VH-VL binders against Adapter SH3BGRL (SH3BGRL). Designs and how they scored, part 2

Target 1, 113 residues: Adapter SH3BGRL (SH3BGRL), of Homo sapiens (Human) (o75368)
Amino acid sequence: VIRVYIASSSGSTAIKKKQQDVLGFLEANKIGFEEKDIAANEENRKWMRENVPENSRPATGYPLPPQIFNESQYRGDYDAFFEARENNAVYAFLGLTAPPGSKEAEVQAKQQA

## First folded at step 4 (VH-VL)

Design a24 (from d4 with light chain N32D; framework fv_diridavumab)
Fold by ESMFold2-Fast, scan of step 4:
Structure a24 (fold): chain C 113 residues (1-113), chain A 119 residues (1-119), chain B 111 residues (1-111)
Amino acid sequence: as target 1 above (113 residues)
Amino acid sequence: EVQLVESGAEVKKPGSSVKVSCKASGGTFSSYAISWVRQAPGQGPEWMGGIIPILGIAKYAPKFQGRVTITADDFAGTVYMELSSLRSEDTAMYYCARDEYWGSGMDVWGKGTTVTVSS
Amino acid sequence: QSVLTQPPSVSAAPGQKVTISCSGSSSNIGNDYVSWYQQLPGTAPKLLIYDNNKRPSGIPDRFSGSKSGTSATLGITGLQTGDEANYYCGTWDSSLSAGVVFGGGTKLTVL
């Protein structure tokens, strides 16, 4: 299952918009997911910190939400998600198969040429 | 080199409150945790609590719950610690310190603010 | 009492080696990273070790850290008179209402 680590109490409009963008995409495409709130639950906060790979952490500071996992496998942060959306590769980014007739499946079919 | 600049020494009466500030110099700390650590004369350090401003998360040590409030201004350029209902045993040096996450390693410290509680 | 236990003092001669222990439980050292701090009289604590065994930039490799089970150790080799200070271990303790805890401190005397 897709797990999205978020911070419900963040005052950052950027973080709130990024979280809404990720969750909204998953909801609109009927992709099952679990929200993991790091603001309300310290176990979620600890798990996220420990499981974001070292080479995916910022050089300075705490890794910021949203952070995306498929089960325990790290998929990426918002920037990685956004890049995947630009390339119509979100299902691959999430470790899922794009459904037939989706925009991603159409783009992939065109690229096969 | 990033620095944390704390406000000046305070002398307070019992029952009053004190508010100490911690200003980032050479950048902001919005994606860091900022902790407040106090040290009474001849004693070791004691964690009071901290804040991760960009996430809107503040955490307080149980001993200080209800007496301490930690806040940050816009852009997380300054963090504040307010301690209320002061007692003589609150006389201590108060430090702010930067951490990636609370307890992971406080790598930048303010020079400390002396708070003396006396009548 | 301090949640983390350190010996109150340790001493050695210049050029020698010392180790300072820090003992905790499964809810703190056994479950989270350990950091070590040096405090000279009249100064703020200075980070020596983080993530159990890593050094910040500017900390000489004479300082080392290790962790085994619920205990951690700070090692100092090639002792210098300037190393005379108080040393504190620190970590996160999940058995409380989540909080940073420090050891009681070890005073290092270089004789």
Scores: ipSAE 0.199, ipTM 0.749, lowest interface PAE 3.2, mean pLDDT 86

Design a25 (from d4 with light chain N31D; framework fv_diridavumab)
Fold by ESMFold2-Fast, scan of step 4:
Structure a25 (fold): chain C 113 residues (1-113), chain A 119 residues (1-119), chain B 111 residues (1-111)
Amino acid sequence: as target 1 above (113 residues)
Amino acid sequence: EVQLVESGAEVKKPGSSVKVSCKASGGTFSSYAISWVRQAPGQGPEWMGGIIPILGIAKYAPKFQGRVTITADDFAGTVYMELSSLRSEDTAMYYCARDEYWGSGMDVWGKGTTVTVSS
Amino acid sequence: QSVLTQPPSVSAAPGQKVTISCSGSSSNIGDNYVSWYQQLPGTAPKLLIYDNNKRPSGIPDRFSGSKSGTSATLGITGLQTGDEANYYCGTWDSSLSAGVVFGGGTKLTVL
């Protein structure tokens, strides 16, 4: 299952928009996911900090939401998600198989053919 | 290199409140945790609480809960610590300090603000 | 009294090795990262060790940290007169009233 670590109380409009982008994409494409709120839950906050790989941590110090996992496997942050979305590779980014008829499935089919 | 610049020394009467500011210079601290740590003369450091400005999360040590309030403006510029109902035993040096996450290691410290409570 | 227990003092001669212990419980040291701070007279504390055993840039490798169970240790080798200071351990306490806790401090005297 896809897990998205978010901060419900963030005062940053940039973070709120990034969270909405990720969650909106998953919802619009009927991809099942769980929200993990780091603002309300200390355990979620600690787990996210410890499980975002060191070389994927921003220069800002603290890993900022949204952070995306498939089960316990780290998939990426918003920038990685955005890049995958621009390249029609979001399902691969999430560790999922693209549905038949999608743009990503068409791209994958062309590459395999 | 980022610095934390604290407001100037305060002399207060018992029962009043004090508000100390901590401003980032040469960078930002919005995505870090900012803690307030005090140290009474001859004593060790004591954590009062902290804030992660960009997440809007604040936590307070039990001893200070109800008397301390920690806030931030714009999640990048300045963090404040207000301590109310001052007593003579609140006389101490008050530091702000940057941490990646609370308890993981405070790597940048302000120079400290002296608060004296008397009269 | 402090939540984390440290010896009040330790002393040794220049060039020697000292260790400073920090003892806690499962809710703090047992389940969380430990940091160590050096405080010279009249100065703010300075981070020496974080995440149990990592050094910030600029901290010489004479300083080392370790953690076992509910206790942590700061090691200082090749002791120098400039190391004379108070040393504090710190960690997160995961109990119901979670927060950062510090040890009571250890005064290191270089004889």
Scores: ipSAE 0.131, ipTM 0.707, lowest interface PAE 3.9, mean pLDDT 85

Design a28 (from d4 with light chain S94D; framework fv_diridavumab)
Fold by ESMFold2-Fast, scan of step 4:
Structure a28 (fold): chain C 113 residues (1-113), chain A 119 residues (1-119), chain B 111 residues (1-111)
Amino acid sequence: as target 1 above (113 residues)
Amino acid sequence: EVQLVESGAEVKKPGSSVKVSCKASGGTFSSYAISWVRQAPGQGPEWMGGIIPILGIAKYAPKFQGRVTITADDFAGTVYMELSSLRSEDTAMYYCARDEYWGSGMDVWGKGTTVTVSS
Amino acid sequence: QSVLTQPPSVSAAPGQKVTISCSGSSSNIGNNYVSWYQQLPGTAPKLLIYDNNKRPSGIPDRFSGSKSGTSATLGITGLQTGDEANYYCGTWDDSLSAGVVFGGGTKLTVL
């Protein structure tokens, strides 16, 4: 299951927009996901901080939402998601098999054949 | 490089309120938590609460819930701590400190604001 | 009383080693990262160790941290007179206090 860590009460317009972009894409493509609200839930904040890899944390400070996981496997932040979307590689980015008949599905099948 | 600049010393009467400010200089609070930690004379530090302005989250230690309010003007500027219903036991040095997340490690500290509660 | 227990004092000579213990429970040290702070007289605390055993830039490697179960230790080697200070451990507490908690402090005297 895809899990997206978000902050429901963020004062940052940029964070809100990035969260909406990620969640909107998942919803539009009917990709199942769970929202994990770090603003309302301290355990979600702690888990996210501990499970974002060191090399993916900002140079300084707290890793900012949205942060994306497949189960417990870290997939990336908004910038990584955006790049994957630009490259038509979102399913691979999320650790999922692309829908049958898509360009991404054909590439995935050929690489594992 | 970043410094936290706290407001000046306060002398207050029992039952009043005090509001201490903490301003970032040479940097911002962009992705950090800001905690308020006090230290009474001869005692160890005591966490009062903190704020993560960019996430819109404030949390208070149970001992201070109902008496402490922590706010921010914005995520780049100034954080405030207001303590109400002051008692003599509130006489302490009050620090603001930057943390990645509460309890992870407070790496930048203000120099402290002395608050004296005296009648 | 402090939630985390530290010895009130430790002492050693210049060049020697000391360890400072910090004891808690499963709801704090047992389940969370530990930080250590140095406080020289008249100054704000200074972060020495975070995430149990990591050093901020500028902290010499003679300062080290470790955690095992519900206890943590701060190790200091090559003691210098400038190390005379109070040392505090800190962590998050899930149940008691439900926030950041600190140890009662250990006064290090370098004789």
Scores: ipSAE 0.065, ipTM 0.677, lowest interface PAE 4.2, mean pLDDT 85

Design a29 (from d4 with light chain D51E; framework fv_diridavumab)
Fold by ESMFold2-Fast, scan of step 4:
Structure a29 (fold): chain C 113 residues (1-113), chain A 119 residues (1-119), chain B 111 residues (1-111)
Amino acid sequence: as target 1 above (113 residues)
Amino acid sequence: EVQLVESGAEVKKPGSSVKVSCKASGGTFSSYAISWVRQAPGQGPEWMGGIIPILGIAKYAPKFQGRVTITADDFAGTVYMELSSLRSEDTAMYYCARDEYWGSGMDVWGKGTTVTVSS
Amino acid sequence: QSVLTQPPSVSAAPGQKVTISCSGSSSNIGNNYVSWYQQLPGTAPKLLIYENNKRPSGIPDRFSGSKSGTSATLGITGLQTGDEANYYCGTWDSSLSAGVVFGGGTKLTVL
């Protein structure tokens, strides 16, 4: 359901760290996901580039990993993920229902009140 | 407004190798694809391969696999193409060109580097 | 041989219109973006059209592109003597010969 586009061969320490942060969070919270390696697969590279929305593409060049989708719906890049994590809104960011009793579910309930 | 500045002309003997450089000026190619395209006298362009430096991805045309190596030095803003085991048919103009993704459209080209393989 | 097929030459008078075809297969044109390049003698190729039908900044609207099935077409209207050049189509080939492929080129002569 959740798909994370990554580049396994990137020489960028920043990109590698960002990829591990996203994947590590999903694993730690037992959120099912599928890795899509754009370094190993040309079809993954093209699909990611073409499906990152125009207003979310960088002003210059190729959209950089990690890029996050729920099925074919774009959820965001690392900066969007990081912001969602800081606001305890990751499940909403991913298009998922927060588990009952979670901090996110509690925060969302309070916002409705 | 970006320009790609290629290194100077080379004259090489058969069996040697050549390394051509391509430097971004007035901007960057960090998140772009950079391709190497050659053109022999009177012939059309031929793609040799390319690199997306920030992703650590390099891809080579089958014809050049094993003879060509494309690398990048992101700090210098330079991409290199090394072609080994030179033959007379490698005599050509060698261009570097920028693309957002390979095959989408190469919008900025270097002026070309002449490589002559003789005697 | 070139993977993409173009006519070797085309000619027309100033002010007229020409079309240049580029024929491929499902592994290249059929499933990928097509670009077009103009090459004047002694110069590097110049991008005229990208993503089938889009023009880069600075390219006049006399140049247009289209794609249908496994073929693409470059249209040039209002021909000028300065349009005399070689024209190449290009795309990605997803088959075993994965990589950027170019057409054999079309020499445009403005009579």
Scores: ipSAE 0.255, ipTM 0.753, lowest interface PAE 2.8, mean pLDDT 86

Design a3 (from d4 with heavy chain I54M; framework fv_diridavumab)
Fold by ESMFold2-Fast, scan of step 4:
Structure a3 (fold): chain C 113 residues (1-113), chain A 119 residues (1-119), chain B 111 residues (1-111)
Amino acid sequence: as target 1 above (113 residues)
Amino acid sequence: EVQLVESGAEVKKPGSSVKVSCKASGGTFSSYAISWVRQAPGQGPEWMGGIIPMLGIAKYAPKFQGRVTITADDFAGTVYMELSSLRSEDTAMYYCARDEYWGSGMDVWGKGTTVTVSS
Amino acid sequence: QSVLTQPPSVSAAPGQKVTISCSGSSSNIGNNYVSWYQQLPGTAPKLLIYDNNKRPSGIPDRFSGSKSGTSATLGITGLQTGDEANYYCGTWDSSLSAGVVFGGGTKLTVL
């Protein structure tokens, strides 16, 4: 299961937009996911803080939402998601198999030519 | 390194309000939480609440909910704590402190602002 | 009134070891990380320990922390007169009083 750590009560327009971009993609592609709200839930904040890998943490603060996991495996932040989307590699980024006939599957087929 | 600079001492009348500021030097906005902790003379620290400016979320201790408001100035790197309906027992040193997540460890503290409430 | 319970005072001679306890419940220490703070007279508190047992840069290894169940302990070895201070534990409380909570403090005297 895909888990997206978000802040439901954020004053940051940029964070809200990034969260909606990720959630919107998952909904549009019918990918099942759970929202984990760090604004209201201390256990979600703690889990996210502890499970975002050292390499992916900012040197000057804690990781900002959205943060994306498949089960307990870290997949990335918004920047990683955006790059995966630009490369038609979102299913691979999420640790999922691209659906037959999907844009990603088509890109993979073209690369074999 | 980052420092938290608090506004100057205040002397207030009972029933009034006080607004204390906390400015980060060495940066604008950070992804850290900023907490407000007070300490009455001879007493231990008491958490009032905090804010994560980048997320725009604030939490208040139940004892202060309804009397305290914590806000942040966009892009300035300044956090404010306003306490209303002041009483003599609000006489204390008021600190702002940086915390990565609330309760994770406050590693940078302001020097404190003395607030005296007297009639 | 403090949520976390600490002994009000502790004393030992220079060079000795002391331990300071901090007792809570499942909603705070039992399920959350514990931090410890040193406060010298006239100064703001200083972080000594975070995440139960980790030291910030610049804190000597004679300070240590541990947690077992709903209690935490701060250990100080090789006591020095400069260690005379108040020591506070702190953590998050996940219950109805959700927020940061502190112990009542322990005054360490080095005789």
Scores: ipSAE 0.030, ipTM 0.656, lowest interface PAE 5.7, mean pLDDT 84

Design a30 (from d4 with light chain S97N G99Y; framework fv_diridavumab)
Fold by ESMFold2-Fast, scan of step 4:
Parts: C-alpha cells; sequence; structure tokens
Structure a30 (fold): chain C 113 residues (1-113), chain A 119 residues (1-119), chain B 111 residues (1-111)
C-alpha cells in the first residue's frame, strides 16, 4: 500500500500544489493509497520524521511533505516523484509493476535497447 | 548564521496579556520548528509550545493550552507568542528557540525577553 | 515539578570527569532522542548534545552523551572552570498530549 504523508493545514502554496500533484496522479491512475496527515496526527509526524532516510533529508530543517512510502519502504519526496514522472518511471519509483501496455513499460524497453 | 531576535522587556498587570515576538536574522525559519521556552527565576526551562510555520502546525504544552497562542508571519520571518490571563507566576524569561522538530535539539536561541507580572 | 529527574548538583575538580544522569519513562526517554543543554549564569541555554550522543559544530569532544533504556547520561571529561553551569536534559514525551519536557537541572560546581 502506497502511503503519502501530507500536511492538511500548510499555508504554503508550493506544498499544497505538490501534495495535489502526487495525490491527483495516484487517483487518476487508480493506484490505491492512504493519506497520512502530519498536521492532525502527531504519530504520523513522528513516524515520517524517523523513517525518511538520512541521505534523503534536507540539509536543514524538517522533511517537508509530500513524502511517499510503499508500506514501510521510503520511495521519495516530491522532487523524486516529479523526476520519476518526467522519466516515465513512476511505477518503478513507487515499487509497483508497470502495466504491460504502459508508456513506462515502453520507455524501460527502449532504454535497455 | 541565523540569529533569533526577541522583542523588548515587558511589565504587565495581572489579568492582562503579553505578546512577544521572535524574528529570524541572517536567514529564515524555513522548515524549522520554533519553540517558546520560559524560565522563572531560579527554575529550570519549561516548554510552552511551538510552531512549524511552513506546515501550519502549532502545538501547545498541556499546562498552557487555552492561555497561549503561537503564530507566525512568514512574510516578515517573525513568530509570536501571546500569553493571556497573566498571573504573578508568569514572571519569567521567555526564549524562542529553533528546532528541527520539537525535542530534537534546540540549536539557536534568542537572548530572552523578561516579562514581569506585578501589581 | 520536572518530568525528568536529574541530581540537583554535582562537584568535581579541574581535569576530572563528571557524569550527570537524567531519568524518565518509556513515554519520553525510552522512546525518544535526548538533548543536553548548558546554561551559564545570565545566558540562554546552549545545545551540547542532540540525538542522544551527537555534538553540534563547535562543541568539544570532552562532552558526550549516552542513553540506556529510560535514562540518559551526560559525560564531561577534562573538567574546566568554565564548565561551571546548570545542565538540563530534554526530550519529547509521546503521551497522548505530547510535548517537550526538560529535567530539573544539575548545578555543576568546579572545586
Amino acid sequence: as target 1 above (113 residues)
Amino acid sequence: EVQLVESGAEVKKPGSSVKVSCKASGGTFSSYAISWVRQAPGQGPEWMGGIIPILGIAKYAPKFQGRVTITADDFAGTVYMELSSLRSEDTAMYYCARDEYWGSGMDVWGKGTTVTVSS
Amino acid sequence: QSVLTQPPSVSAAPGQKVTISCSGSSSNIGNNYVSWYQQLPGTAPKLLIYDNNKRPSGIPDRFSGSKSGTSATLGITGLQTGDEANYYCGTWDSSLNAYVVFGGGTKLTVL
């Protein structure tokens, strides 16, 4: 199960847009996911902070939402998601199998050729 | 390096409110948490609450819930702490401090603002 | 009262080693990282240790931290007159109404 850590109360337009981009993509592609709201739930906030790997944390400050996990496995932040999307590698990024006829499956085949 | 600049000393009457400001200088609050910690004369520090401005999250210690409000002005890079219904026991030094997440380690502190509540 | 328990005072001579304990419960020290702060008279607290045993830039290696179960310890070796201060431990308390808690403080006197 894909879990997306978000902050519902964020006043940042950038964070709100990034959250919408991730959630909208998952919904449009009918990928099941759970929202984990760090603004309303302290346990979600603590878990996210502790489970974002050190090499993926910002140089300064708190790791910002959205943060993406498959089960307990860290997948990445918005920038990682955006790059995966631009490279047609979102299913691989999420730890999921790309559908056989998908653009991602085609791109993977072409890169190996 | 980032410094936190607090507003000046306050003398207040019982029952009034006080609002102390904390401004980032030489940088921004960015994705940091900002805590308010007070210390009464001869006592240890006591956490009142804090805010993570970019996330829109404020958290208050149980003792201060209902009396303290912490807000942020991201435009100016300033965080505020307002304490209402003041009592003589609220006489203390009030610090703002920067933390990655509350309790993780407050690495930058303001110099403190003295608030005296007396009749 | 403080949530975390520290000895009220410790004393040692220059060059000696001193340890300061901090005791809590599973909801605070047992499940969370511990920080240590030094406070010289008339100054704001200064972070000495975070994440149980890490030092911020500029803190000498004669300051160390450790955590075992529901207790934490601050160690100071090569004690100097300038170390005379109050020392506080701090952590997150994960109970239902979670918040930052501090120890009551330990006054270190350099004899």
Scores: ipSAE 0.267, ipTM 0.748, lowest interface PAE 2.9, mean pLDDT 86

Design a31 (from d4 with heavy chain S104E; framework fv_diridavumab)
Fold by ESMFold2-Fast, scan of step 4:
Structure a31 (fold): chain C 113 residues (1-113), chain A 119 residues (1-119), chain B 111 residues (1-111)
Amino acid sequence: as target 1 above (113 residues)
Amino acid sequence: EVQLVESGAEVKKPGSSVKVSCKASGGTFSSYAISWVRQAPGQGPEWMGGIIPILGIAKYAPKFQGRVTITADDFAGTVYMELSSLRSEDTAMYYCARDEYWGEGMDVWGKGTTVTVSS
Amino acid sequence: QSVLTQPPSVSAAPGQKVTISCSGSSSNIGNNYVSWYQQLPGTAPKLLIYDNNKRPSGIPDRFSGSKSGTSATLGITGLQTGDEANYYCGTWDSSLSAGVVFGGGTKLTVL
């Protein structure tokens, strides 16, 4: 299952828009997911911090929401999600098989030799 | 190099409130936690609380809940700590300090602001 | 009463080594990262160790940290007179009174 770590109380409009962009995409495509609120839940914050790989952290500070996992497997942050979306590769990015007949299924097949 | 610049010393009367500021210089701290730590004369450090401005989260130590308020301005360039209902035991050095998350290691400290509560 | 317990003082001669302990519980040291701070008289605390055993840039390898169960240890080798200071451990406490907690401090005297 897809897990999206978010901060419900963030005052950053950029973070709020990024969170809604990710969640809205998942909802629109009927992809099951769980929200993990790091603002409301300390265990969620600790887990996210420990499981975002160090090479995926920003140069300054700690990783910002949204952060995306499939089960315990780190998938990426908003920038990675946005790039995947631009390349019609969101299902691959999430570690999922694209629906048969979709544009992304074609792209996935072409990208994987 | 990032520095934390605290506001000047304060002398306050019992029952009043004090508001101390902490400004980042040479960098930003919006994606970090900023903690407020006080130290009474001859005592060890005591965590009062902190804020992670970009996440909109503020946490307070139980001893200070209801008396302390920690805020940040809209640009997250300055963090404030307001302590109300001052008592003589609130006489201390007040530090702001940068942490990546709560309790992970405060790597940049302000020089401290002396707050004296006396009649 | 400090949540984390440290010996109030330790002493050793220049060139010697010392160990400073910090004892807590499962809700703090047992389940969270430990940091260590050095405080010289009249100055703000300085971070020596974070993530149990990592040094910030500029901290010499004479300073080391370790954690076992609900206790943590700061080791200092090759003692210098400039190491004379108060040392504090710190961590997050995950109990219902969640927050950053510090040890009571250890005064290191270099004789």
Scores: ipSAE 0.222, ipTM 0.729, lowest interface PAE 3.4, mean pLDDT 85

Design a32 (from d4 with heavy chain W102Y; framework fv_diridavumab)
Fold by ESMFold2-Fast, scan of step 4:
Structure a32 (fold): chain C 113 residues (1-113), chain A 119 residues (1-119), chain B 111 residues (1-111)
Amino acid sequence: as target 1 above (113 residues)
Amino acid sequence: EVQLVESGAEVKKPGSSVKVSCKASGGTFSSYAISWVRQAPGQGPEWMGGIIPILGIAKYAPKFQGRVTITADDFAGTVYMELSSLRSEDTAMYYCARDEYYGSGMDVWGKGTTVTVSS
Amino acid sequence: QSVLTQPPSVSAAPGQKVTISCSGSSSNIGNNYVSWYQQLPGTAPKLLIYDNNKRPSGIPDRFSGSKSGTSATLGITGLQTGDEANYYCGTWDSSLSAGVVFGGGTKLTVL
């Protein structure tokens, strides 16, 4: 299961847009996911902080949403998602098998061959 | 490097309110939490609450819920702490401090603002 | 009074080693990172240790931290007169209605 850590109360337009981009992609492609809201839930905020790898944290400050996990495995932040999307590799990025016949499946097959 | 600049000392009457400001200088709050910590004369530090401005989240210690409000002007890089219904036991030094996340380690502190409550 | 328990004082001679303990419970130290702060008279607290055992830039390696179960320890080796200060541990408390909690403090005297 894909889990996306988001902040429902963020006043940042950039964060809101990034969250919408990730969630919108998952919904459009019918990929099952759970939202983990860090704005109202202290346990979600703590878990996210502790499980975003040190090398994926900003040099300064708190790791910002959206942060993406498959189960407990860290997949990446918005920048990683955006790059995966540009490269037709989002299913691989999420740790999932692309649907047969999709552009992603074709790209994955070619990259592994 | 970032410095936190706090507003000047305050002398208040019991029952009034005080609002202290904390401004980032030489940088910004970025993705940091900003906590407010007070220290009464001869006592240890006491956490009042904090805010993560970029996430729109504020958290208050139970002792201060209903009396403290922490807000941020994220654009200006300033965080405020307002304490209402002041009592003599609110006489203390009030610090703002930067933290990556609450309790992870407050690495930059303001110099403190003295608040004295007296009749 | 304080949620985290520290000894009120500790003393040693210059060049010696001291350890300062901090005891809590599963809802705080047991499940969360511990930080340590040094406070000299008339100054704001200064971060010495974060994430149980990490030092910020500029903190000498004679300061160290450790955590075991529901207790944490600050170690100071090669004591200097300038180390005379109050020391506080701090952490997040995960119990209902909690937040950041501090120890009662330990006054280090370098004799």
Scores: ipSAE 0.149, ipTM 0.728, lowest interface PAE 4.0, mean pLDDT 86

Design a4 (from d4 with heavy chain L55W; framework fv_diridavumab)
Fold by ESMFold2-Fast, scan of step 4:
Structure a4 (fold): chain C 113 residues (1-113), chain A 119 residues (1-119), chain B 111 residues (1-111)
Amino acid sequence: as target 1 above (113 residues)
Amino acid sequence: EVQLVESGAEVKKPGSSVKVSCKASGGTFSSYAISWVRQAPGQGPEWMGGIIPIWGIAKYAPKFQGRVTITADDFAGTVYMELSSLRSEDTAMYYCARDEYWGSGMDVWGKGTTVTVSS
Amino acid sequence: QSVLTQPPSVSAAPGQKVTISCSGSSSNIGNNYVSWYQQLPGTAPKLLIYDNNKRPSGIPDRFSGSKSGTSATLGITGLQTGDEANYYCGTWDSSLSAGVVFGGGTKLTVL
């Protein structure tokens, strides 16, 4: 199960747009996910901070939403997600199998040729 | 090592507003949550709310929802707490305190700002 | 009214041990970490214990914490006159009206 840590209330338009981009992709591709709201829920905020790897934290120590997990495995932040989309590797990024006939499945098949 | 410097004592009339500041000395607030805790004479501490400046997120205790606003400077060097529609029951010492996240344990405290509501 | 219940006072002689209790519910102590604060007259509270039983740098091991179910305990051994203060427990309350909650406080008197 894909979990996306987001802030329902944020002073940053960039964060809001990045969250919308991630959630919109998952919805459009019918990928099941759970939203974990860190603005309304302290437990979600604490869990996110404890489980984002140290090498993925900014100098300020606070990871910024959205943050993406598959179960308890950290997958990445928005920049990692965006890069995966550019490379047709989002399913691999999320730890999922690409659907048959998808562009990603075709790219993976060609790499095995 | 960070110290929290609060603004000076205030004497206010009922129905007015007060705005207390909390400035980080020797660092900034960008990597911390900052809580506001008040203590009326002879009473225990009461959490009013807090802010995580880097995310622009503030949370308020239900008792103060609608009367309290907690903000931070653009550069997270100073945090403010504004309490409106003051009553005599708001006479208290007001503290700012640092948390790694809300509820983790407030390890650095300001010295407190006395707010007296009197006609 | 305080959400967390503490005895209003406790007394012991120098060198003895004192125990201060803090009682809550599943929405606070039962499901969250507990912190303890010492407040001397005219001063801001000082963090003594966090995460149920951990001490910040500079806090002597005479101070200890524990948690069982919906209750927490602060222990002070080798009691000193300088320990006379009010002591407060604190935690997060996960109920609908979430936030930081404190106990009503316990005044420690060293006889």
Scores: ipSAE 0.014, ipTM 0.594, lowest interface PAE 7.0, mean pLDDT 83

